VHH binders against Fibroin light chain (FIBL). Designs and how they scored, part 28

Target 1, 244 residues: Fibroin light chain (FIBL), of Bombyx mori (Silk moth) (p21828)
Amino acid sequence: SVTINQYSDNEIPRDIDDGKASSVISRAWDYVDDTDKSIAILNVQEILKDMASQGDYASQASAVAQTAGIIAHLSAGIPGDACAAANVINSYTDGVRSGNFAGFRQSLGPFFGHVGQNLNLINQLVINPGQLRYSVGPALGCAGGGRIYDFEAAWDAILASSDSSFLNEEYCIVKRLYNSRNSQSNNIAAYITAHLLPPVAQVFHQSAGSITDLLRGVGNGNDATGLVANAQRYIAQAASQVHV
Key: E = the ipSAE of ESMFold2; O = the ipSAE of ESMFold2 at other seeds; V2 = 0.75 times the mean of E and O plus 0.25 times the DockQ between their complexes.

## First folded at step 17 (VHH; framework vhh_nb_b201)

Design B1 (from d_L with S31W K54E S56T Y100L V101I D107Y; at its last look DockQ between E and O 0.12; V2 from the best seeds 0.00; counts 0 for: pae O 15.3 > 2, grease 25.3 > 24.2, placed apart)
Fold by ESMFold2, look of step 17:
Structure B1 (fold): chain B 244 residues (1-244), chain A 122 residues (1-122)
Amino acid sequence: as target 1 above (244 residues)
Amino acid sequence: QVQLQESGGGLVQAGGSLRLSCAASGFTFSWYGMGWYRQAPGKEREFVALISYEGTTYYADSVKGRFTISRDNAKNTVYLQMNSLKPEDTAVYYCAAGTLIYISESYEYDYWGQGTQVTVSS
């Protein structure tokens, strides 16, 4: 398999303002063996490393939040489903189309609850790796496992909210994950797409510091149970402020 | 007040059948996934089956083809039909409810029942 991390880290300019996000992400990715990553996931990993090396907080926040979610999905031995993410995506795009966001607001609790429990899985990579490989990933349950949703409408909204070359490249790669016949790839596509929806991205923008602290703790090989709890609390606080 | 109440446990001979029920109250049942877990003496609690709010099911490999989970949202009840029971199925069976259900250690569910004993004799 390809060792992309080696080439990308050495070839990417260091963050002039704060290199902590880039190094935190690189350390966190080391817990997932490259043989467990599809080529599309490796390409997303490189985009997120580049994004984390930018000087602006928003790029760094997006990179750490997406990295945490992807690593969580890769950490379970048996994939869960994409149902919480697909529901958020469909509810948001229905809201954009109809002007009624009540369904979207109702979808946020289950989604951010799922995100919060995913953070526990990242910690388990360090403190209990032997058992984690036999666990089943988080599942909310729904018809089709959440593999089908309004992907193109969601990405229209994502790309319209930001003029970032990273998002254009990421769209192409996430579309490959969405169209994959592999359920883990489909789950990751859904969660990246949900993470990038503008009001959801705002939650992670506000919570990124606590997520960064968690990834740093895990990257140091420490039991990060307290850092997980902090990240969960700050995500819930930020989510309570979502208004569309 | 939230309550999950299991019933239907008991003593059964190997090869026999039992149906467990879990009656739920105090929350919007149709929004929750429901799961069954079991714990034998001296063992960790382990996953048995789950059913999503939309009815999608998942089973542990050890019970596939023998156990069936189902739900009745009108009665706020989840069932576990247990056929072809083996002595190794002997355990306390727990019902759990959550918007996120994990096959791992506890604390991923919002609510747990008190458990019902299933004993399978040879």
Scores: ipSAE 0.000, ipTM 0.154, lowest interface PAE 15.0, mean pLDDT 80
Fold by ESMFold2 at other seeds, look of step 17:
Structure B1 (fold): chain B 244 residues (1-244), chain A 122 residues (1-122)
Amino acid sequence: as target 1 above (244 residues)
Amino acid sequence: QVQLQESGGGLVQAGGSLRLSCAASGFTFSWYGMGWYRQAPGKEREFVALISYEGTTYYADSVKGRFTISRDNAKNTVYLQMNSLKPEDTAVYYCAAGTLIYISESYEYDYWGQGTQVTVSS
């Protein structure tokens, strides 16, 4: 009565949890299906699903990390700000222009702290759904709420670091978020841009397994408190090794 | 394995001083805001002092001018210097660590210590 799976992983339906990035991302998005989203955010969802299903491991890891951040931003009833992201973007692009990355190294702690708090929001989709609409997203507090950063210089660096066709398409979509009048869209643009800066992307490349586990737990309707703590720990460990 | 270990509590006469320490391990200390909270019998835990990852300090009104929070990132330690102690300062004092503590209070702190008793006699 042995049943042999006659299909490869490429033939497994995407709505079933098979542990792959594409199924994990697809199932996690279900928790924010009822939130208001701009057309540009919906387009980001689609490119991230494509990266997760068709990209190399680095693209899949990036799609997982970006999805976690976007879901977190959509989960809070009151948006936080993008100040930590804007600071890391500006300090990185200043470093590229000047050769001095001291400001960038200083910006990493607050940014990854913000990321860690975002991961807590993701778990709230399961454990405190009644309180979610009153949740406030993480905020550092700064003038402009984190909308002021050198978007084009950052994306020049991102695109120069990879031949990925996904990144070219993503640039166009994220630029629409960046140019939006909507603060949530602007926050998501800054967050995605910061995630993709080459040294930051390496942190998420190394942490993707733990973030995937978190999204699987949430996507399956499980309390993910322990998985949040684990993802925060792996992010902190990977971030401690950043050098430019 | 994360640990926050408070020390320096005890019995002191009113008008006296104590210095609390909280030694941290198992996480990157410089990424975290550190806080002190206290809980008197029958009351909810209340905020005492907070120091951000950048060193910005915040105090409850009841302790301003008497208590000073500081941190030493090289030693992974946060301190609370308590001067001019009053009987109403009697409580268990807890160390806490969290990211973005100074901006967002909508989330639970990531880590808490076990507490240290401070008793101020009249």
Scores: ipSAE 0.000, ipTM 0.158, lowest interface PAE 15.3, mean pLDDT 79
ESMFold2 (binder alone), look of step 17: mean pLDDT 84; pTM 0.862

Design B2 (from d_L with S31Y Y53W K54E S56T Y100L V101I D107H; at its last look DockQ between E and O 0.10; V2 from the best seeds 0.00; counts 0 for: pae O 16.7 > 2, placed apart)
Fold by ESMFold2 at other seeds, look of step 17:
Structure B2 (fold): chain B 244 residues (1-244), chain A 122 residues (1-122)
Amino acid sequence: as target 1 above (244 residues)
Amino acid sequence: QVQLQESGGGLVQAGGSLRLSCAASGFTFSYYGMGWYRQAPGKEREFVALISWEGTTYYADSVKGRFTISRDNAKNTVYLQMNSLKPEDTAVYYCAAGTLIYISESHEYDYWGQGTQVTVSS
């Protein structure tokens, strides 16, 4: 015979909201049940928490932006596809090969529009938790659903732009997501890869404050409708300044 | 709760004009390309016009010079001004929204309206 101590989830202490990126993303992640996260996604979550605890803004901004993107994707009952991410990845890598970034510049609006729409899903974790399983994530509907892109070329560019040991470890885990037979894992891989492309990462670097405010609001159990709109506005502003 | 609501359709004589409107809600309009498609009875849905999120316009060859697509981001609305209408323009016109880099068939759009009927009499 075995006995199991049962307790309410409301009895589990949460991380302190100290306003720093590490506590903000930790508290936001608590709204996504661990049963909704594969082992690879849990490993990414751990890497992002470690990045958020670094003293430099760039690491914190990257961790916050990736966390928001992943949580948004996991929030839909029927996940969308990764077509906008795959398109920006392929357009960027084609630009690196050819020296012509016109296709990449054209891909930014659709990608950041999709990111902005996904931020609405984060707020649903708080304001409509019972309806979340019936929500549908945005889907562009491309060939392969966003699985067709040059993963290795993209990560060559990402790793060449940074000396971060976190990115090397993240590459290994994201490659497992990319090679998974699970479509949600594939989508997460595409999103993380797109977020880390150097010019895309600069957009999130500039908009991370507003994304942090959004995640703080969600982590505190607040209706973040206004914070979503604010994050969308700052992302749009930063995206208009992209240079390659 | 995404909605695309078309209006402005109706019956018009050949050579006349109509302006279609599509009011959008439930998504960040300024990041979406907006398009118009049409479907006549017995035919496949076909591309009419597209305006990118930055305002660049694209037209099917059959409507170039006669139709003008425009957008008003403050009102979350896309318009299709249709001049010099012909009987072959008779169709149900659909508004569509997508975050695409390439212009293609209807399978590349995130959202579709219910359509508005345009009938051009000879």
Scores: ipSAE 0.000, ipTM 0.134, lowest interface PAE 16.7, mean pLDDT 80
Fold by ESMFold2, look of step 17:
Structure B2 (fold): chain B 244 residues (1-244), chain A 122 residues (1-122)
Amino acid sequence: as target 1 above (244 residues)
Amino acid sequence: QVQLQESGGGLVQAGGSLRLSCAASGFTFSYYGMGWYRQAPGKEREFVALISWEGTTYYADSVKGRFTISRDNAKNTVYLQMNSLKPEDTAVYYCAAGTLIYISESHEYDYWGQGTQVTVSS
């Protein structure tokens, strides 16, 4: 019923940054030190730094992908929305309930397109330092700005896929972001939740090396336009392999 | 309402060139992958080319090297440049849009155009 192109072994990242993902993430966070962050966002930052310090690829890949998304949301002076994330969350949870994932498959393009736009915002931290306060983040536009989705159903699926103590701790903190009256917190909650949906997490598992390269380039103060394009290509290639 | 409108079809001599356009409206074009399919009389619809939302292109073997797909997100338009045309390229060409593009599964696209006739005479 679904045909997905599979890439060769040499096209799949095998390792992230020789075990240095924690250093890359830490340097990347420094670029948004001048932004207001709720204590819940700071707690997520700490969880992701701890995950990036683990020796296994999956923990590092998850930490890198989530960090990139959060930094992008913190970068613009006026936050965008989380409508693409909310749509993929609701489409996935509807698919789990009904057994029909056609809506979920259709939601992935807009979501990963939005992710790709957010990766470009990360590069702007270097090439336009201080200018992002005058920018507006990407917005798709929808009722509630991306606050309306099945949070608990999504997290039931996320937690069922893993017994990681990091995910249990993260759930509690992301729930505080979800319940916040602050739109930036709500956006971050939606994007973390969407990133961790099992089929979506698989895309980031496969593309995390390219996202790490992007964060390293930004952390070194270099124009990373080519690294953004590369990460976007790897995400698109991995997304073509999504299997539910 | 969502619309995909193909144009640029017609009659052309073998060895000639033709450029198809597909103008899109009613959805956020930059989030969609775009594809071209064709159907000759009495045959199944077949894949021709696609371009992802990021600009990555894929082609059927029968057209590789002769056809080029491109997109202009500012104009909400996808193009198919068709060079070195052969009588075997005669078909109705359809534009399609989807949030993910499955190269071999035409029924997974969200939207389809009405088609434009391309006829290549010897």
Scores: ipSAE 0.000, ipTM 0.138, lowest interface PAE 15.5, mean pLDDT 79
ESMFold2 (binder alone), look of step 17: mean pLDDT 85; pTM 0.865

Design B3 (from d_L with S31Y Y53W K54E Y58F T99S Y100F V101I S104T D107Y; at its last look DockQ between E and O 0.10; V2 from the best seeds 0.00; counts 0 for: pae E 15.8 > 2, grease 27.2 > 24.2, placed apart)
Fold by ESMFold2 at other seeds, look of step 17:
Structure B3 (fold): chain B 244 residues (1-244), chain A 122 residues (1-122)
Amino acid sequence: as target 1 above (244 residues)
Amino acid sequence: QVQLQESGGGLVQAGGSLRLSCAASGFTFSYYGMGWYRQAPGKEREFVALISWEGSTFYADSVKGRFTISRDNAKNTVYLQMNSLKPEDTAVYYCAAGSFIYITESYEYDYWGQGTQVTVSS
């Protein structure tokens, strides 16, 4: 196995934020209303809202985590790269093929570090909105900027992990982002794909409540510095327990 | 080029204290977990302590309560405060950097330092 579920389904709430995660997500998207978005990105926004309002807890957790990452990516004046995401995708799919997950375990730190920096950028939408046009998104650096990974093998694993109709629809939308000539679209495709890899999705399943608290704080116009730190702590704790 | 440089080793009396430092360069330090390992002559390298990129700490049972790992991301440096030292703590201490958040196995680390000698006399 690639991951170990540390909690039974009975220990995890069926709904994030008493079923209000869709409202939190909708308010979070308002922060990037003035950014240029392709039709494919708008379709992602719609499917994530649907997952948050109508999905099970896992779908809601996934929608919250993806929304946070996408908003952070769209809010920076110069987008970062997707190298951490591409590395975790390729190392995971290589691990599935070979049975050797050492490369996958190595890839998790940079990826979750990148996720943590994205959460800080989200808070800056409230604290320093005028400074964001000068910001540069997190970048690890690699050949191709994170466009080179086995998209289909990753999505085979994602779709095999769940019977969710949301994931089938999301696959079609993300494939358009992956095949785009636009680097913003390609980066978002890589991050969504990485977030949905089964062991990575389990980290977000366990940390989604803290990410939702952050998005709600930001959505209310509050300085959420403490909520960023809390979300980063939950992500680090959950990620530290990932096993092959 | 990646470098990890340990310092602060030396000879101390049993019950004494030392603080080891490991200065890092050539990679994005804040994205990496940092660990300390040790190797006594004729023994396998063993885990001592780990600090994740977010500051969570993990210790070998043999050093819990006596050793403290910490990091300063502004200085790209990880520290190991060693108190109540015992003769069995005598070893070469290595720092290591890995992109994994919680991995105690030595083969999981990307980069290793050259080591610093710690000798604890009875």
Scores: ipSAE 0.000, ipTM 0.175, lowest interface PAE 13.2, mean pLDDT 80
Fold by ESMFold2, look of step 17:
Structure B3 (fold): chain B 244 residues (1-244), chain A 122 residues (1-122)
Amino acid sequence: as target 1 above (244 residues)
Amino acid sequence: QVQLQESGGGLVQAGGSLRLSCAASGFTFSYYGMGWYRQAPGKEREFVALISWEGSTFYADSVKGRFTISRDNAKNTVYLQMNSLKPEDTAVYYCAAGSFIYITESYEYDYWGQGTQVTVSS
């Protein structure tokens, strides 16, 4: 049996309520200002800043989580792959079609593991910036590098689950990243798509406060090792409670 | 607070055995891959063994057939059973936890223990 948790504003962590998400995101983006970014990535940055300044708590939680992942993808000198995200996307869309979400539940560990590694990379921007430009991003090593997933079925489910105008705009931007020849763009498209799947978005909603704390620490130039660990713990805890 | 604490190191005669343990706390252990690495004086840290979150195991060629990695998710603990020890196994052994199921590089792990010394005398 499967139960999907409904997303609720009452589940937004209290530290998002203080309105700090937009400033936290803006300061965190400064660490990757000198990276080469496509126009599509700049458009994602803008919509995430708009979401973070929105009074809608779900939009703020989503913006901080997506920002953390995108910054991590931009920080590695050589892109990794999106295999964990693609697996989550495909197993979720298969579950929607079949009613069987066992594969989706099993895909969550590797995906949130990838997310956890990305959080650690963000802290490395502050404490070890000279090493990251020579690094290779995280990779599972699957066929196609994580480009093979049902993008449209996933976004059908995402858009059906929410009446947010931000998601309609984000779909158009993420579609451009999905179709890009650039590996970082493809990885970011898969990450955003996986993040926004309804049960995955609930995990980030529940862990958004800890991710905000991490981005604040990094944005202030602080060693955030303890904040990374805390965010990983909240994400893992929330992921263990996913009902599908 | 995430903690990885190794134990079970010590001095052993060549041909002997040791069992290392690494107790983990502060995260949902069953979502993490666990690994063992070692570093001898003057050498780079090298891969020894890993176990994925679903239980698949991988070993360095130098320890294959002699070492066994295992995990107990109920106790949040990973083990390294080391048999037929040789002087060349002398090193500080580090436990590592990573959210990714990767074979190989030490920089891909999220958390590291402080290490436990293993010394094999001839």
Scores: ipSAE 0.000, ipTM 0.131, lowest interface PAE 15.8, mean pLDDT 78
ESMFold2 (binder alone), look of step 17: mean pLDDT 84; pTM 0.862

Design B4 (from d_L with S31W S52T Y53F K54E T99Q Y100M V101I I103V E105D D107Y; at its last look DockQ between E and O 0.01; V2 from the best seeds 0.00; counts 0 for: pae E 15.7 > 2, placed apart)
Fold by ESMFold2, look of step 17:
Formats: structure tokens, sequence, C-alpha cells
Structure B4 (fold): chain B 244 residues (1-244), chain A 122 residues (1-122)
């Protein structure tokens, strides 16, 4: 939001960091500018930047959490799979239909463990950028690589839980990612969908401060190992208290 | 019962070529990434090449440009074409299958073959 337009021959312009989620997100996205992104991923990036610039915490928290997940998936040179996300989506939608969420509760550990592994990848953008090109993203394994889940039932639940106009626009774009023939797009669709499931979104809502600190540390070019550990701890604490 | 069976190893003179095959059964081959690893006497097992279920290929720096990994999902088989072989390529070569794939680490693969010996003479 703020440009510092004065500097000396011995200084580069200061980075704009107004303490807002929008500035943090913008700097974090710079680390994956060289990745090959579909137009749909670029459109999601724009929605998330707009959400991060809103005055309410819920919009900012959602934008930060989704941005972290997307950047993590773009960080590895070889995409992993979306199996942890697909499992949580399917177990949640089964719970909505049946009234029994035991399967959903069991899916949370593996999902948030996978999220935690992805947070490590974000820090590696700073400390080992040359090696990430050769890495394969985390892959839990399942039929279809994480493409097999009830996308429409999940989004029915997401949209029913919120009045946000951003979610309606995001649904249309994420549906294009879901229907893509590109595995990176499919993985990102699954993780966005999983992030936005109401009980999962609550975990990220509670953890967003620690995720913001992580993205700020990475955006400043700092080794964020301690910030990754802190974000993982807050996510695990919030996940342990999920009630449905 | 899952089985990975390597073939095509042997003795070859430096500068020569070999083609390794790994026939897979007992799992849905098209959902698995396939890799080749090698272990020389007294050394740790090291990554050689992998091919994802989508067909993307990755290689260790030491073999890039000389080795080519490929797969035939209709035959449930992964191949390693090895050209311009050097004495340093002498090792037991292992085929591996996994849905959790890491370029440098072998402990995440679900299944391993018995190995086939490749010996490159000076």
Amino acid sequence: as target 1 above (244 residues)
Amino acid sequence: QVQLQESGGGLVQAGGSLRLSCAASGFTFSWYGMGWYRQAPGKEREFVALITFEGSTYYADSVKGRFTISRDNAKNTVYLQMNSLKPEDTAVYYCAAGQMIYVSDSYEYDYWGQGTQVTVSS
C-alpha cells in the first residue's frame, strides 16, 4: 500500500510492509513468480490479495492460509498429490450427509500433518532455493492422486456457511482448477476446497497469526525455521479442539 | 501380492549401453511413481532416476544426459536406458514404486525390487 520513494545510492528501496496481510501476501508471492502458473491460479491469487486487503480478520485469515497452501504447492519442482485434502473433503461431506463425523475427525491428523510438511517447503524457498526445483511435493497416495472427491457437495457446504461474495467468485475459479487436466491445478483446487471446509477454516482462522508471521519472515528473506515450528504448533492445537 | 522384477543387468565395457526393465504386478501401476536407485559396494543407496505417474522425469546430476527413464503403463513396466556407461556406474540397480515420492530419499517408496547387477569394466 505504501511506496517509499526516497533512497540513496547505497540503499535499495525499502520493502512495503504496513503490517497488513495484503503486504505480507504480496511479498510471499514474489518467491514463486518464476513458477509456471495457469490463468486460473493467477485469478485465485488476485482474489486472495483482495481478501487480504479487507478490514475484517476472517477475510485476512482465509487469504493468508490459502496463500500459504498454494505457495507450498508451487514450491516443489514436481507436484505431489492431493490425497490428504481429498480424504478430508470426502469424510466431511460424508459426515454432512450422515450426521456422523467420526471419519472426518480421523482425517484431520493426516491432513494437518501434510499441511505442516508443506510449511517446511515455504521456508526452503529462502534457505535452499536451488534445491527445491529437484524436490517432489509430499504425496500420501490414493486412488486418482486426490482427484476423486465430491467437489460440489463440499462447495455447497462452504457457501452455505458464509455470506462472502469472495467465496462465490472463488468457487467459479476453483471449479476451473478442479476440471483442469493439469495435476498442479487439480492439487491446488483440492487444497483450497479443504482449507475452506467450515471446521478446517476455523483451524486456520485461529492459526492465521502464526501463518502470517511465517510468511512475513520468508518474505523478508529470513530463515523462518522457528516460525514454521510455531505455526505447526498452533495448527495442531486448534485441530485438536475441532468440534462438529 | 506385489512384485517388482528387474532384468537387463550384466557386464558391459565402458562406453557401452544397457537397458534395464522392471516388471510390476499386484498394484495399480498407473497410479504409482517409479524410480531407479543404485548401491555400489560400501556405499549408501543413491537416487538415479524417477518417473511420476503423469510421466514427468527426474535424474541425478551424475547420470543426466546419459540415462533415460520411461514407462509403459500397458505392460506395467518401467525402463532405464543407460548409455555412455562408466566404471563409476557399477552397482546393484533397484526398481522402486511409491505414491509418496522424494527425489533424493528412498525410504518413502512403498515397494522395492530385488536388484540387478550392472558391472562396467575399464
Scores: ipSAE 0.000, ipTM 0.139, lowest interface PAE 15.7, mean pLDDT 80
Fold by ESMFold2 at other seeds, look of step 17:
Structure B4 (fold): chain B 244 residues (1-244), chain A 122 residues (1-122)
Amino acid sequence: as target 1 above (244 residues)
Amino acid sequence: QVQLQESGGGLVQAGGSLRLSCAASGFTFSWYGMGWYRQAPGKEREFVALITFEGSTYYADSVKGRFTISRDNAKNTVYLQMNSLKPEDTAVYYCAAGQMIYVSDSYEYDYWGQGTQVTVSS
């Protein structure tokens, strides 16, 4: 004789905030659950949740940073563009081909500045729930809206730099996003690809603690204005140290 | 939102022991290194001890062998066990939290507590 506790089907328990990356990103994802997402975006979400559940820092840091970027891109009702991401991708792959990374170094400020501005959107999910859905996401403007970049060369560099089994699976999913006819999917593909470029990934690895704090604040329904500023500061500091 | 709250300070006689605690909230404790600093009146704030997010410990020469830093990630708390206390240990003790900057292999402290008074009498 065992007593079974049954919950109403109208109430689904949220994950408990235990301070670990897996619960932090799980609770943060709840704030964009009502967005219309492609199946490929949902598959990336699942990969990142699994990655956040690993015991190693690198997997957790990658999951947290990618989650923050995707949530930022999903937060506005009308997607912006991926021009900053496309520029850093093309500048990096051109550098790999030529051995000259001057263009890549020039692209970092605008890219991380754009990332930092997008972190403000994550906090708006808490401060102005529902109203953000009528806004337009950030747009820098460029040919193709950020869909024109050397996807395969970028992923060759990404996969060559790491033995992570998650990256191989992620490549397949992100390629579906890249080939989508949907601008939101294309933007997310560009962001993920840019995030995972080896020197860019190092910046996010170094700033992962502050990004985790931001996602935790948002996931708990707290005004995270100071946490956004803190994450922006750590990203800028880490970006200033990039050398290739 | 972010809070570091020290406790366990007080008056103790020379040769005695005291255990400080620092309870943390509002950030992901397990990703942070935790440090203890102290400041006596009219003097500069000085390093006492550091425990990295991975658990490695470092101490100022003046406290090595007498003080022990430890952390409990389940309780979001860092401790400083202070043994063989001397009047020179009299100070306000501050808890600090920071992240490693991997490029420079150093810690930058983001958060500081308000401090707890430790007074060692002769």
Scores: ipSAE 0.000, ipTM 0.234, lowest interface PAE 13.3, mean pLDDT 81
ESMFold2 (binder alone), look of step 17: mean pLDDT 85; pTM 0.869

